# Designs tried in a protein design chat: miniprotein binders against a7ua95r516to809. Part 116

Target 1, 294 residues: a7ua95r516to809
Amino acid sequence: ASLSLLSISDLVPDLQFIFFWMSNAIEILYFIQQKSPAYMQTIELMDDKAGSKESLLSATISANEEAMTILEEVIMYTFQQCVYYITKTLYVVLPGLLDCNPFGTEPSSEQCRRAAGVCVCAVCVMPEAVRRVVSVFQTTSDLLQQYQVHSEIQSQMFAYLFFFTNVSLFNQLIDKGPARGWFQRSRVLQIQASVKILLDWAKGAGHNHLAQKFFAKFCSTVTILASPPQQLSQMSWKALCAEHPSLKPVQLHRILTQYQLMAELGPLPIWQPSSEDEAYIYRTVDLLESFENH
Key: E = the ipSAE of ESMFold2; O = the ipSAE of OpenDDE; V2 = 0.75 times the mean of E and O plus 0.25 times the DockQ between their complexes.

## First folded at step 7 (miniprotein)

Design m9 (at its last look DockQ between E and O 0.08; V2 from the best seeds 0.00; counts 0 for: pae O 6.7 > 1.5, pTM E .599 < .8, other shape alone 13.819 > 2.5, unsure alone 65.511 < 70, SAP 71.735 > 70, not compact 1.28, copied fold)
Fold by OpenDDE base, look of step 7:
Structure m9 (fold): chain B 294 residues (1-294), chain A 92 residues (1-92)
Amino acid sequence: as target 1 above (294 residues)
Amino acid sequence: TSEERVRQLVEQAKQALKEGRPDEALRLMEEAIRIAKEMGDEELLAHVFHVMAEIMAEELKGVDLLIAVRTGNPELVKEAFELRLEIIERLE
């Protein structure tokens, strides 16, 4: 099946098995880690009546180490597979978020999965493009809870998914935004509203801190672009750097340059980079975010 | 003797695993643990736990869990993990 048609719902059967294995492997590994020291101590305290105490201890250590190694590999693999499949579905739905008009009356064709009938929950009333993104995260959350995956692993999963989402949205906005008109104030306000709905969902789901941390770059970009020209033109380069520390100098410079073009502003001396930052604003390699830096 | 019975159960459990009968292996090991606990023989109980660790390691090897996960054979992986979890719960 074409990756372009893959929905999160289509992946649920496969993801269920992966989550099952991941959860169980974590639980077994944790058990071995917690019980093995006490068990080894018990063997050490035994009378060496048969001269086999050392051999028994060595064999037990070796068996436990081998089991733990295999479990660690299973956990790593299952985690990576979950991330891989979930991020593929995000790649498909995330572009729709940038084109979404949350102020429009879009017909909701999807019913709440938790309701037998027409639901008016916060998810059901979301714009379709936002709902599709939220559905990926909600499905992930539901699966993690259903299989009782350890809370630390849940946090790591959401951290990565938010990171991935931020990088994807940021890079698309910076690279394609000018050509697609996403830097126009009206479109920026739509994007800002759509992202706010997503962040509100994340807050309601208990992931507020992670969402605020990992969406910082995209949110900063949208905040700058949504600022009125009269306000933004009064802010110095240094003030903008201080207010938006998540943005690299090259990124801030690109955003301001595109803003200037869109708003038909002349050159603003107040936005001139400091002498210290001047060398960094030309580092185009640092303009787009990398998926590897997580 | 009760000790001989525990040792027999352990060997039968190992054999059951080799024959692809993990449920029977678990049942046998549970009985071995029960008897060893009732005897209050810490050395014997430690031996049973050692064998349990070996069984767990072999089961984790025998089913290339990585391959099973990679190939999406969920049933084999499910059975293996459910059995292991059941063993863990009973050892607590």
Scores: ipSAE 0.017, ipTM 0.310, lowest interface PAE 6.7, mean pLDDT 82
Fold by ESMFold2, look of step 7:
Structure m9 (fold): chain B 294 residues (1-294), chain A 92 residues (1-92)
Amino acid sequence: as target 1 above (294 residues)
Amino acid sequence: TSEERVRQLVEQAKQALKEGRPDEALRLMEEAIRIAKEMGDEELLAHVFHVMAEIMAEELKGVDLLIAVRTGNPELVKEAFELRLEIIERLE
């Protein structure tokens, strides 16, 4: 029998259902939180006879606490489900960013071809691999706005999606890069251009601050690998650490090792880790990032 | 009475959910909230919020497993089942 891969378009009806209840749970929780202080102050000002004030306070606190507890768990559940299924679609499409060639003028989307007729608009060209990732982010943004999800929750959603994207791309590059040829200079420049398109989407969508924060490790990696050999060979280990604080010593050391192989450089004394960092460059447990570091 | 009307609206909202009309269920619960506010009965209002929260939790039972089955991915079904069990444990 046939099986289909998970895609964001297949999830839209379910995400609509989840966002509907998430947004309403947030709205009701907010209302209870605003009403609870006013009601408690009214009870405190009440003329207390025979201890009835304490009974009323206890009953009101219990009812509000039960409602808020359930609503907070509904919000957490719906948030977890959205993140889980959206990141499953991201996991499928993200590796393609490392393989695509954004320097082509070939149209990658049916929409660009139809809009342009003969499709001569080079600035509209987006590689199919980048388009698939942007489609996940854009669909998520559209649904959050459609259901009027609170802006803080929208920001937290994109913070996690960008965190997940960074971890996935970084781990794939470090782990599979040698076998896939992703450290070749021409590939690094293609990867850099593809990521630039994604970062431009994030800036245009109003998430530039989140993208700058959560893509830092992957962007630092690509920046180092894209640097001209003359420029990079003049930078000390200490200078590289200062310029790229998001990279752990073992990660920076691995990146420089791959750079040396592709640039046909031998070990450079200037890239020797500081005495402070020497103990950390062999910690292979720190090489790859955890998806649970959020 | 106004309290009886609030109870009727809550039952109508539950029925609308059983009939697959969550938009109407929300509208009915919003009206129940409005009437409770007009009465100035803060305890009734807190009760209506609690019932609404319980309805939301019940409506979300099984969503992760339904998504996994609809997409037809066996690995996703296994992962969703395990996640759903953890989430149900936390919601109870």
Scores: ipSAE 0.274, ipTM 0.693, lowest interface PAE 3.3, mean pLDDT 78
ESMFold2 (binder alone), look of step 7: mean pLDDT 66; pTM 0.541

## First folded at step 8 (miniprotein)

Design da1 (at its last fold request DockQ between E and O 0.94; V2 from the best seeds 0.67)
Fold by ESMFold2-Fast, scan of step 8:
Structure da1 (fold): chain B 294 residues (1-294), chain A 80 residues (1-80)
Amino acid sequence: as target 1 above (294 residues)
Amino acid sequence: SMTYEVTIRTDNPEDLELIAFALRILAKAMGLRVEEVRREGDTLRVRISGTPEQVEYFREMVELWLKVQGIDARVEVREV
């Protein structure tokens, strides 16, 4: 039972093989990029006994470009394979994050999380569902470190994984939230605490900037839903749009409508969209995010 | 152009797949033609066609790449 069909541990041998070839292809590419200029200079400075130096240089430039293209294709293919298998595993474990409770039955569990000690309370508070997601990210980080993959590629991989996670969580919350009770304040606070664990992991791993960028939409959603009614009711539509620029007007309107229902703020609209935004909200516009983002 | 045989010998035969791939790509990047690649136990033999200057530069690049990767291997070049 502890090992799922899609466990990240089951994929480690295959991922190790793919990371090995990806890392080595990257190293060879950088080696060629670094050494080629000196080699080309050597050809240019050669004594042109046969009058064919221009032909040799042109042929060498073409061959060099072909070699680099082959390496770029290998790097892209192996990168895409890693992302595919890792996101497939994430897809299975992410919904559990929205249903888990990081707070114990003891109310003091929140005080425990703020303790400045060895974070024993943080470990005991981490739900299994959150741990499964963190394990996927940690295993990815470990493999990137094991094969000494350049930081640029590491950043690209985590950018995509955070993008995927954000879209998956946002879509689940917006689409299934009403039926699952996820918009209730107690549930929102649980979700917020679980997301904080993921963001804290990302910060510790050196990916704070990427996490802030790619989790913006889901974090904005949770922040709004967790806001006290007294504070949120005093903010204008324009102020909310300015504070949460990652949210599309139709998304913000849906979130505020759900908030109004859950906080029992009455039936009259509190947050009136601008005339421009109202025009778009009134038309049929899909609420959910696409996984297509380049 | 002349034909040369580049011989790579290593105590870690598991590295030969990576070494063979790297040599093929490095040769192509330098405009050298790879005629044959043969593996015999702990030894990789690569036959390439090029000028003496290009082949000597190739040898230096292969030795440098092996050093950067931390791969223990001996490189030998001979004219066929």
Scores: ipSAE 0.693, ipTM 0.930, lowest interface PAE 0.8, mean pLDDT 84
Fold by ESMFold2, look of step 8:
Structure da1 (fold): chain B 294 residues (1-294), chain A 80 residues (1-80)
Amino acid sequence: as target 1 above (294 residues)
Amino acid sequence: SMTYEVTIRTDNPEDLELIAFALRILAKAMGLRVEEVRREGDTLRVRISGTPEQVEYFREMVELWLKVQGIDARVEVREV
């Protein structure tokens, strides 16, 4: 519980320890996988006149499999621990993306502009809320590189982090958006700009495909909400489903309901669900996405 | 099977925890029985039991693993 009060910087020493052992366990596993066939062949080629060679080979194969299982367990445990600590940090900083204004003045931006009379090059480029999220991703990336973690594992880790980010942002928007005014068009455009900065980081870091895959639901939501009323009102339910396949019927219905309310398009429903989807638009159990690392 | 003592000496004693873990796993992966592991300052002593052929292959694998890792260590094996 008290872990939720810590920044990513406070966790770096623990993460360094975990990445060290994860990386070494992975390396030893691959080393054994590369060397085991030749070793087993030396046992098979033994001249065994006593007739115990087959028992030795069988026992050695079993022991070899046990050793690899131990390493796989270490890798899974260390991976889960990394994800646990990093997502605890993300949980704290992600809601700020929905409240920030990337176009306007923030305390950091205001302080930077006040200093401009003395320092000509001091201009804030990234909102503080976005910077906090990027800092978590960047710190994770730096640690993975520092410990030379296998690229497949690096991809799996960022897949988890982007999945968590998508679930957190989507759930916060859907659940708290009406009360916080986040469905107002000006706020949606601010949210869209903040997410673009984050997506640009992911592209520059070599994770563009993962970000496109795992942010699809949140990005679809923001794209719909940012659409001009005249364009969106001309689209049928079927067309919107085809354009945004990542959204469940209940989710799309909720987004369109909020859009209609905030765009002041009247109380009568504009978008009529298809027969196939009509049974699902009220399944509130499917409205929010599940956290597996929460 | 015979009992052997594998001695690892290093100028970087902070590496010994990783080396001890690797030796336990490598020995197990090769069907060798690890009897004990002792750390004495900059020296690691591991007692294993196995055939002479298994232990020779193990020594070669440990030396190769240390080289791949870039760990500066000396490996000695003796029958006990």
Scores: ipSAE 0.733, ipTM 0.939, lowest interface PAE 0.7, mean pLDDT 85
Fold by OpenDDE base, look of step 8:
Structure da1 (fold): chain B 294 residues (1-294), chain A 80 residues (1-80)
Amino acid sequence: as target 1 above (294 residues)
Amino acid sequence: SMTYEVTIRTDNPEDLELIAFALRILAKAMGLRVEEVRREGDTLRVRISGTPEQVEYFREMVELWLKVQGIDARVEVREV
């Protein structure tokens, strides 16, 4: 199937299998970690028949470490596979979020209407493009809960997914935004509203802190672009750097430059980078975010 | 070191794959040598080598793990 047709629903059977093994591997690891000390103590208390006790203990410690290592490898592998599949689905649906008009009466998707009652759930009132993104996260959350995956692993997974989402959205906005008209105030407000829906979902799902942390760069970008010209033109470069610490100088400079073009503002001396930042604004290698930093 | 056969029977044969995985790992973690793991219908047979004390502890650990997992299974151990 072409990547373009891949939905999270199509991956659920495979993900279920992976989550099953991931969860069970974690549980077995935890079980071993809890019980191994008592077992070692039992060996230590055994009668030392012919000096074999120390050798047995050493061999058992080594075997225990090897078993734990195998489990850790299974956990890591299954985690990576989950992330791989989920991020593929995100990659497909995330571009739609930037083009979404949440203020438009897009017809509610037929699927929620088929339930005989007017479902007024927050998901049913979401624009289709936003709903598709939320559906990926919700499905992930549901699977993690279904298989009772350890909370730390859940947090790590959502951290990575939010990181991936932020990088993807930020890079698309910076790279394609000018050409797509996403830097126009009306379009920015649409993007801001769409992202707010996603953040509200994350808050409702108990991931508010992670969402705020990992979406900071994209949110900062959108906040700057959504700012009225009268307000933003009064903010100095230093003030903007301080207000948006998640943005690198090169990124902030690019955003402001594109903002000037879209708002038909002349050059603003107040937005001139400091002498300290002047060398950094030309580091185009730092302009786009890397997926490898996580 | 003696050889033992651990037999696990369950009414839920779908659990046998997980049980087999857990048994291998638990046996390894305890320093037992796993010689063979076979599935025969609704029964899992595991051949392990160790001391009587190790194997008894292994039985207890397996039974405890099964209980924690909510798996209804019977564990039998015999020397072979």
Scores: ipSAE 0.519, ipTM 0.857, lowest interface PAE 0.8, mean pLDDT 90
ESMFold2 (binder alone), look of step 8: mean pLDDT 87; pTM 0.846
ESMFold2, fold request of step 9: ipSAE 0.720, 0.718, 0.721; ipTM 0.935, 0.939, 0.934
ESMFold2 (binder alone), fold request of step 9: mean pLDDT 87, 87, 87; pTM 0.844, 0.844, 0.843
OpenDDE base, fold request of step 9: ipSAE 0.447, 0.447, 0.444; ipTM 0.835, 0.835, 0.833

Design da10
Fold by OpenDDE base, second read of step 9:
Structure da10 (fold): chain B 294 residues (1-294), chain A 80 residues (1-80)
Amino acid sequence: as target 1 above (294 residues)
Amino acid sequence: SMTYEVTIRTDNPEDLELIAFALRILAKAYGLRVEEVRREGDTLRVRISGTPEQVEYFREIVELWLKVQGIDARVEVREV
């Protein structure tokens, strides 16, 4: 109940604080890294008063390393906190993406309605469920830019968020999909369209490569499920494995089995796993993705 | 080692938290011991212990950092 009320907008003040310190810690770290050599050189040029120079140099090196370590810890901690808060909001909004009908005339968000001008921006024309997910990513992007966070950290942030999103959506689809009718072709096409909107946003935001990489498993699943029975029934197990290398054998087998049930297809010998994969298709522990393997 | 008081004054008191954070890290990075950090209105007072040479370098690096950050602040160093 309480989780459903948490919006990304409610977390913006806390996130701003965290991003502020993260960015500043990064800047200070780089500043130290850039100036430390000059400082060491200055110590080296000092008059050697009875071994004091070597001791001072050693002490300074040690102190510098300690300071850098602390800054790295601050950066890691703040990064983790950002990820925690953002993923918490994603957890709330991501299920809506699977239930979304992007082809329906769902009314534009109340916020866009209140603006007297019909905002025709790409976000305003998005289905509400997609817009909510995109809003989390956009807010994250805006905050990262506002605080001028280093590009590498931005990349890592989005990599993790896309990873989390993929794992969440994939696991929900595999686990709950059959019961919720998400394996029905019409529903799959809706999911495919919704994910495409998200991927298009990621492309526009400059994260195309990351999105393609980290959404590969979910996209492969959706692609298989969206395939016409006439087409998919002509593809062998080996061909499907080759075309969808992001899927483990157990995952592919599960998807095909559920597809068979949904499409009322009899057993298809062509989808029979190879002798090499036969041992792996029963590894149910590998069926769902783990959040720990990032 | 001698004890010094570093006083930083700024017209933007909102920057003092950031300055205090940076000063602590910079002092540590350059082998200075931070004894006390106090905020008094628009002024930050930092008590540090080190050699005269370390403290002079610290002053320079703080002034440089402030400049790089675009923070208009005055730095004063006094032996205590």
Scores: ipSAE 0.219, ipTM 0.700, lowest interface PAE 1.6, mean pLDDT 88
Fold by ESMFold2-Fast, scan of step 8:
Structure da10 (fold): chain B 294 residues (1-294), chain A 80 residues (1-80)
Amino acid sequence: as target 1 above (294 residues)
Amino acid sequence: SMTYEVTIRTDNPEDLELIAFALRILAKAYGLRVEEVRREGDTLRVRISGTPEQVEYFREIVELWLKVQGIDARVEVREV
């Protein structure tokens, strides 16, 4: 069976094995980095022939570098394996986030409220689709904590997971959104509320700075689509570009076109690209985001 | 250079795979050649070659690493 069909809980034993080796390789690397200088100093202070002492020092430096290279390769390999399995699981559960209702399953409920311009369900259970995504992030956090992985590596892990999530959600919304009705206002508000739950989790986990950085494109997209027509109509193209710098001209133009269509604002050109951006709104190669991280 | 046998004995055999990996890396980092590694139940035997001074420092660093990791194991070194 394919590993992409397994839930995160099914992968925990395999992930524990990989995190075990990653954590221990990191610890050995830091141990050698801290202790080797004392040994090298001991060689330098030896009362031996200068040529023999220099030869031993050079050989030790080379051997130390080789040991470091082996450990760095193990760390990189185990990190990449963790990312691979976690992101495969995320890829399966992420589409559900665009298609769930965080305002509850009962249409008669009025438990939603506005908090700092964001619609939040005050007394509702988290949708299963959102819970599945949060579960992947929480399990990753728990494993990093269990194996006492250094904070730098933890930050690198969540930076990539947030980057992956942002690209996946943005591409799905842009590519499949029109056919799935995801640009309808009621659906956009549901997506906004679901994303708020993910961002709140990230803040609670100490990753607010990474979430703000790596979710910028999807958050900008949802923010624009959730804007009231009166508010959005008052903003110029230049103002929208300044407020949403993560969006490329072709992306912003596509989003505004879908908004205009769904809001039934008619065929009037409400948002006109600046002369600098006019040519770039037709660059279809720049519409979807790449999963490549440079 | 002389040949030495490093013997690691532990009540937790599940630790031996990690210990073997660490010893190979530490030996390499300190300029020693690992000639053989054998596991016999609760015991790991590592044959290394180097000067007496290098081997004694290696013993100290291995014992320190085990202490830092919280691994209960006994280290013995003998010339072969």
Scores: ipSAE 0.605, ipTM 0.903, lowest interface PAE 1.4, mean pLDDT 83

Design da11 (at its last look DockQ between E and O 0.77; V2 from the best seeds 0.00; counts 0 for: pae O 3.4 > 1.5)
Fold by OpenDDE base, look of step 8:
Structure da11 (fold): chain B 294 residues (1-294), chain A 80 residues (1-80)
Amino acid sequence: as target 1 above (294 residues)
Amino acid sequence: SMTYEVTIRTDNPEDLELIAFALRIMAKAMGLRVEEVRREGDTLRVRISGTPEQVEYFREIVELWLKVQGIDARVEVREV
């Protein structure tokens, strides 16, 4: 099936299976870890009639370690599979977020209307492109809750998904933005509004800190691009670096250069990189974010 | 070391796969040798080898786990 047709809903059965085993493996791991000390104590208290307590204890420890290792492998494997499938769906829907006009009267998706009542849920009022992205995250959240996955694993999963989303959106904006007109102020404001909806969802889902952390680079980029020329032209390179510490010098320089072109501004000496940063602004390898850094 | 058969019966046969998985891991973690795991309808039969004390403790752990999971199942242990 073409990746373009893959929806999160199509993956739910497979994800359910994976989440089931992930959750149960975590629970079993935790259960064994909690009970193993008591079992060891029981062995220590046994009469040494049928063999060496030390031998039995050693064998039990070794067997326990092996069991724990297997469970950890299952947890890691299932986690990776979940991330793999969910990120595939994100790849499909994320480009639509950059093209979305949240201020347009796009007809509310017919799907929520088919439920008998005027669903005024926050998702139903979202632009379709934003709704599709939020649906991936919401489905993930619902599955994690349904299977009562440990909170730490939930946090790690959302951290990665937000990381992935930020990298994808940032790279697309930097690479394709100029050509797609996404650097135009009107388009930037649309993008800013769309991302705000996503961040508001993340806040409502209890992931505010993670969202703020992992979307910082994309949000900084959008904030700079959304700034009025009169305001941004008064900010020095150093001030912009301080205000947007998530951006590398090369990234900030690229954003400002493209902003100048878009706004038809001449060279602004105030945006000239410091002597310290001058060597870094040419590191084009650092311009785009890597998916491997997580 | 003696061989025991642990029989688990449940009204929810959909849980038997999870139970079988958990039992294998728990038995291994306790240094018990799992010889065979068989499903017969609503019943899971696990053949394990160990000391009487190990098997009794295994029974207790399994029963506790089932309780924690909210699985209504009966556990029987017999020497074979």
Scores: ipSAE 0.025, ipTM 0.494, lowest interface PAE 3.4, mean pLDDT 86
Fold by ESMFold2-Fast, scan of step 8:
Structure da11 (fold): chain B 294 residues (1-294), chain A 80 residues (1-80)
Amino acid sequence: as target 1 above (294 residues)
Amino acid sequence: SMTYEVTIRTDNPEDLELIAFALRIMAKAMGLRVEEVRREGDTLRVRISGTPEQVEYFREIVELWLKVQGIDARVEVREV
């Protein structure tokens, strides 16, 4: 079996090994950074021979820089490996988020069950697709805490994971949405509810600021598509750009075109691009997001 | 400069790979030359060249690092 076919649980032993070395390399880096200035000062205070002292200090500074470079390379390599395996798992599970219904399953018949004297006729359960995505984030958080990874590195990892998730979901919705019916208002409301579960998880985990920053594009897209026709039709192109600055002109134009079609608002364009943006609404190279932007 | 042998003994031999990596990096950061690193069961032997003052400081930072990491190990230094 390929690593891309494994669940996050199956990757935990490999991830534990990588997190172990990453965490220890970070600790060694910080330890040396803290202790080096005192050592350099003892050399500086040496009084035996000025020429010998200056040569020793220069050699030690050079060696220290080389040691720091080696540790930074180890940290970067292990960080990239963690990100690779985690994002590969996310890529497989994220499309399911666009097809699931988080509003629960309501029985089509008069089916009820009784528990502790209470009659329950509907069961609301988190969709498995949402649970799978949350499990990837939770497992990552657990591993970072288990190996006591410094908060700066933890923040960088979740920044990238949220960035990756945002790009993946946005690209899937824009590219496949029309064929899959994902732009229908009822489906958009389901997507919005599913994304709220992810954002609520991020808030609970202490990453609210990162989630707000890195999910901005997908959240703007879903917000526009979920807007009532009366509300959206009263907004100018400039007002929409001001409220949704993360969207490029071609992206906003595509979203509004799909909205107009699904809401049956007539054949004539309602939202006219500003003169500044008119040249950019057909730039197809800007339609989908890149995974390589940092 | 003189040659010294730094000996690390631990009750957890599985820690020796991490300890070896840390000692190599710390020695390099201090401008000390690592000539040899050998593992013998529960013991790590590191041969380094430097001044007596540098090697004594190295022993102190290694012991401190082990304590901070919660690694149970004994450090011995000998001129060879």
Scores: ipSAE 0.651, ipTM 0.918, lowest interface PAE 1.1, mean pLDDT 84
Fold by ESMFold2, look of step 8:
Structure da11 (fold): chain B 294 residues (1-294), chain A 80 residues (1-80)
Amino acid sequence: as target 1 above (294 residues)
Amino acid sequence: SMTYEVTIRTDNPEDLELIAFALRIMAKAMGLRVEEVRREGDTLRVRISGTPEQVEYFREIVELWLKVQGIDARVEVREV
């Protein structure tokens, strides 16, 4: 049965309020920055009847800086509030991405029927779990556009949302994957297809560079796990580290261990860690990522 | 310096919170002393002190900002 999960639509009124103030604070800051030089010049050109012009200019510069500091604090606070509400919804919906099957939702899709009777097997579709995640990103994008938020702030917000998504998915995969069967090859391929839909959304939304940067750890993990044994068994530890620099030695070691278990491979000498990395493959404190690191 | 009262009247009273915030910040950014801000229904009254030239520049900046924002409001400045 289909279960209704928490959606971002319940938070839209609160987000609209916060985006309103954030956008206006940014606009007022920009407006003041554009007008301040001309205003300071009018003070510099005033008649100095009592020699007090320099004191007035100094006091005005100090007041101007304080005003801009107040605006910067409002912008920071409202940004943090937006991130708080949005990540609250992401935290609820992201786990479903690991459990869904993007291949099996519509076994006889329009694309399969277009093949005119040829058995073409599964076609990728957007499952409800992926749709819920995309909805959070799309709603955020729509609100940022609606309130004409400065592009640098938009980039910073999506950088954090992608970072949060990567940490959440990676930690859950590593921590719960053995118990949930997520390291089985068919499941890994389903997860890979689901995350591809997210990456396609990010590319179409103009955030390809941010997605490439901030999804790297999770994508590397899934790429390794999805690799055919014939291909992966030919890659040394050093080559894997070079291809996947986002993975710490303990993380890569854990991923390869799970791969060996699911592929029913014995230990492979080519995957022996370098002497430098061998000191770090058992550091369990480094296995999971912190949500506090951008 | 002299004391002035800036009066903002609007057809959309929901804008007054934003207008009050913007005026307070812009006055501060221009080194004007903000003595009082009060709201009376659809009217905002801001008491500031400065030179006549500074207050006239402030009025021009506020009117420009209102226009850029698309806020329908009337600005009056009176010496008190």
Scores: ipSAE 0.690, ipTM 0.926, lowest interface PAE 0.8, mean pLDDT 85
ESMFold2 (binder alone), look of step 8: mean pLDDT 87; pTM 0.852

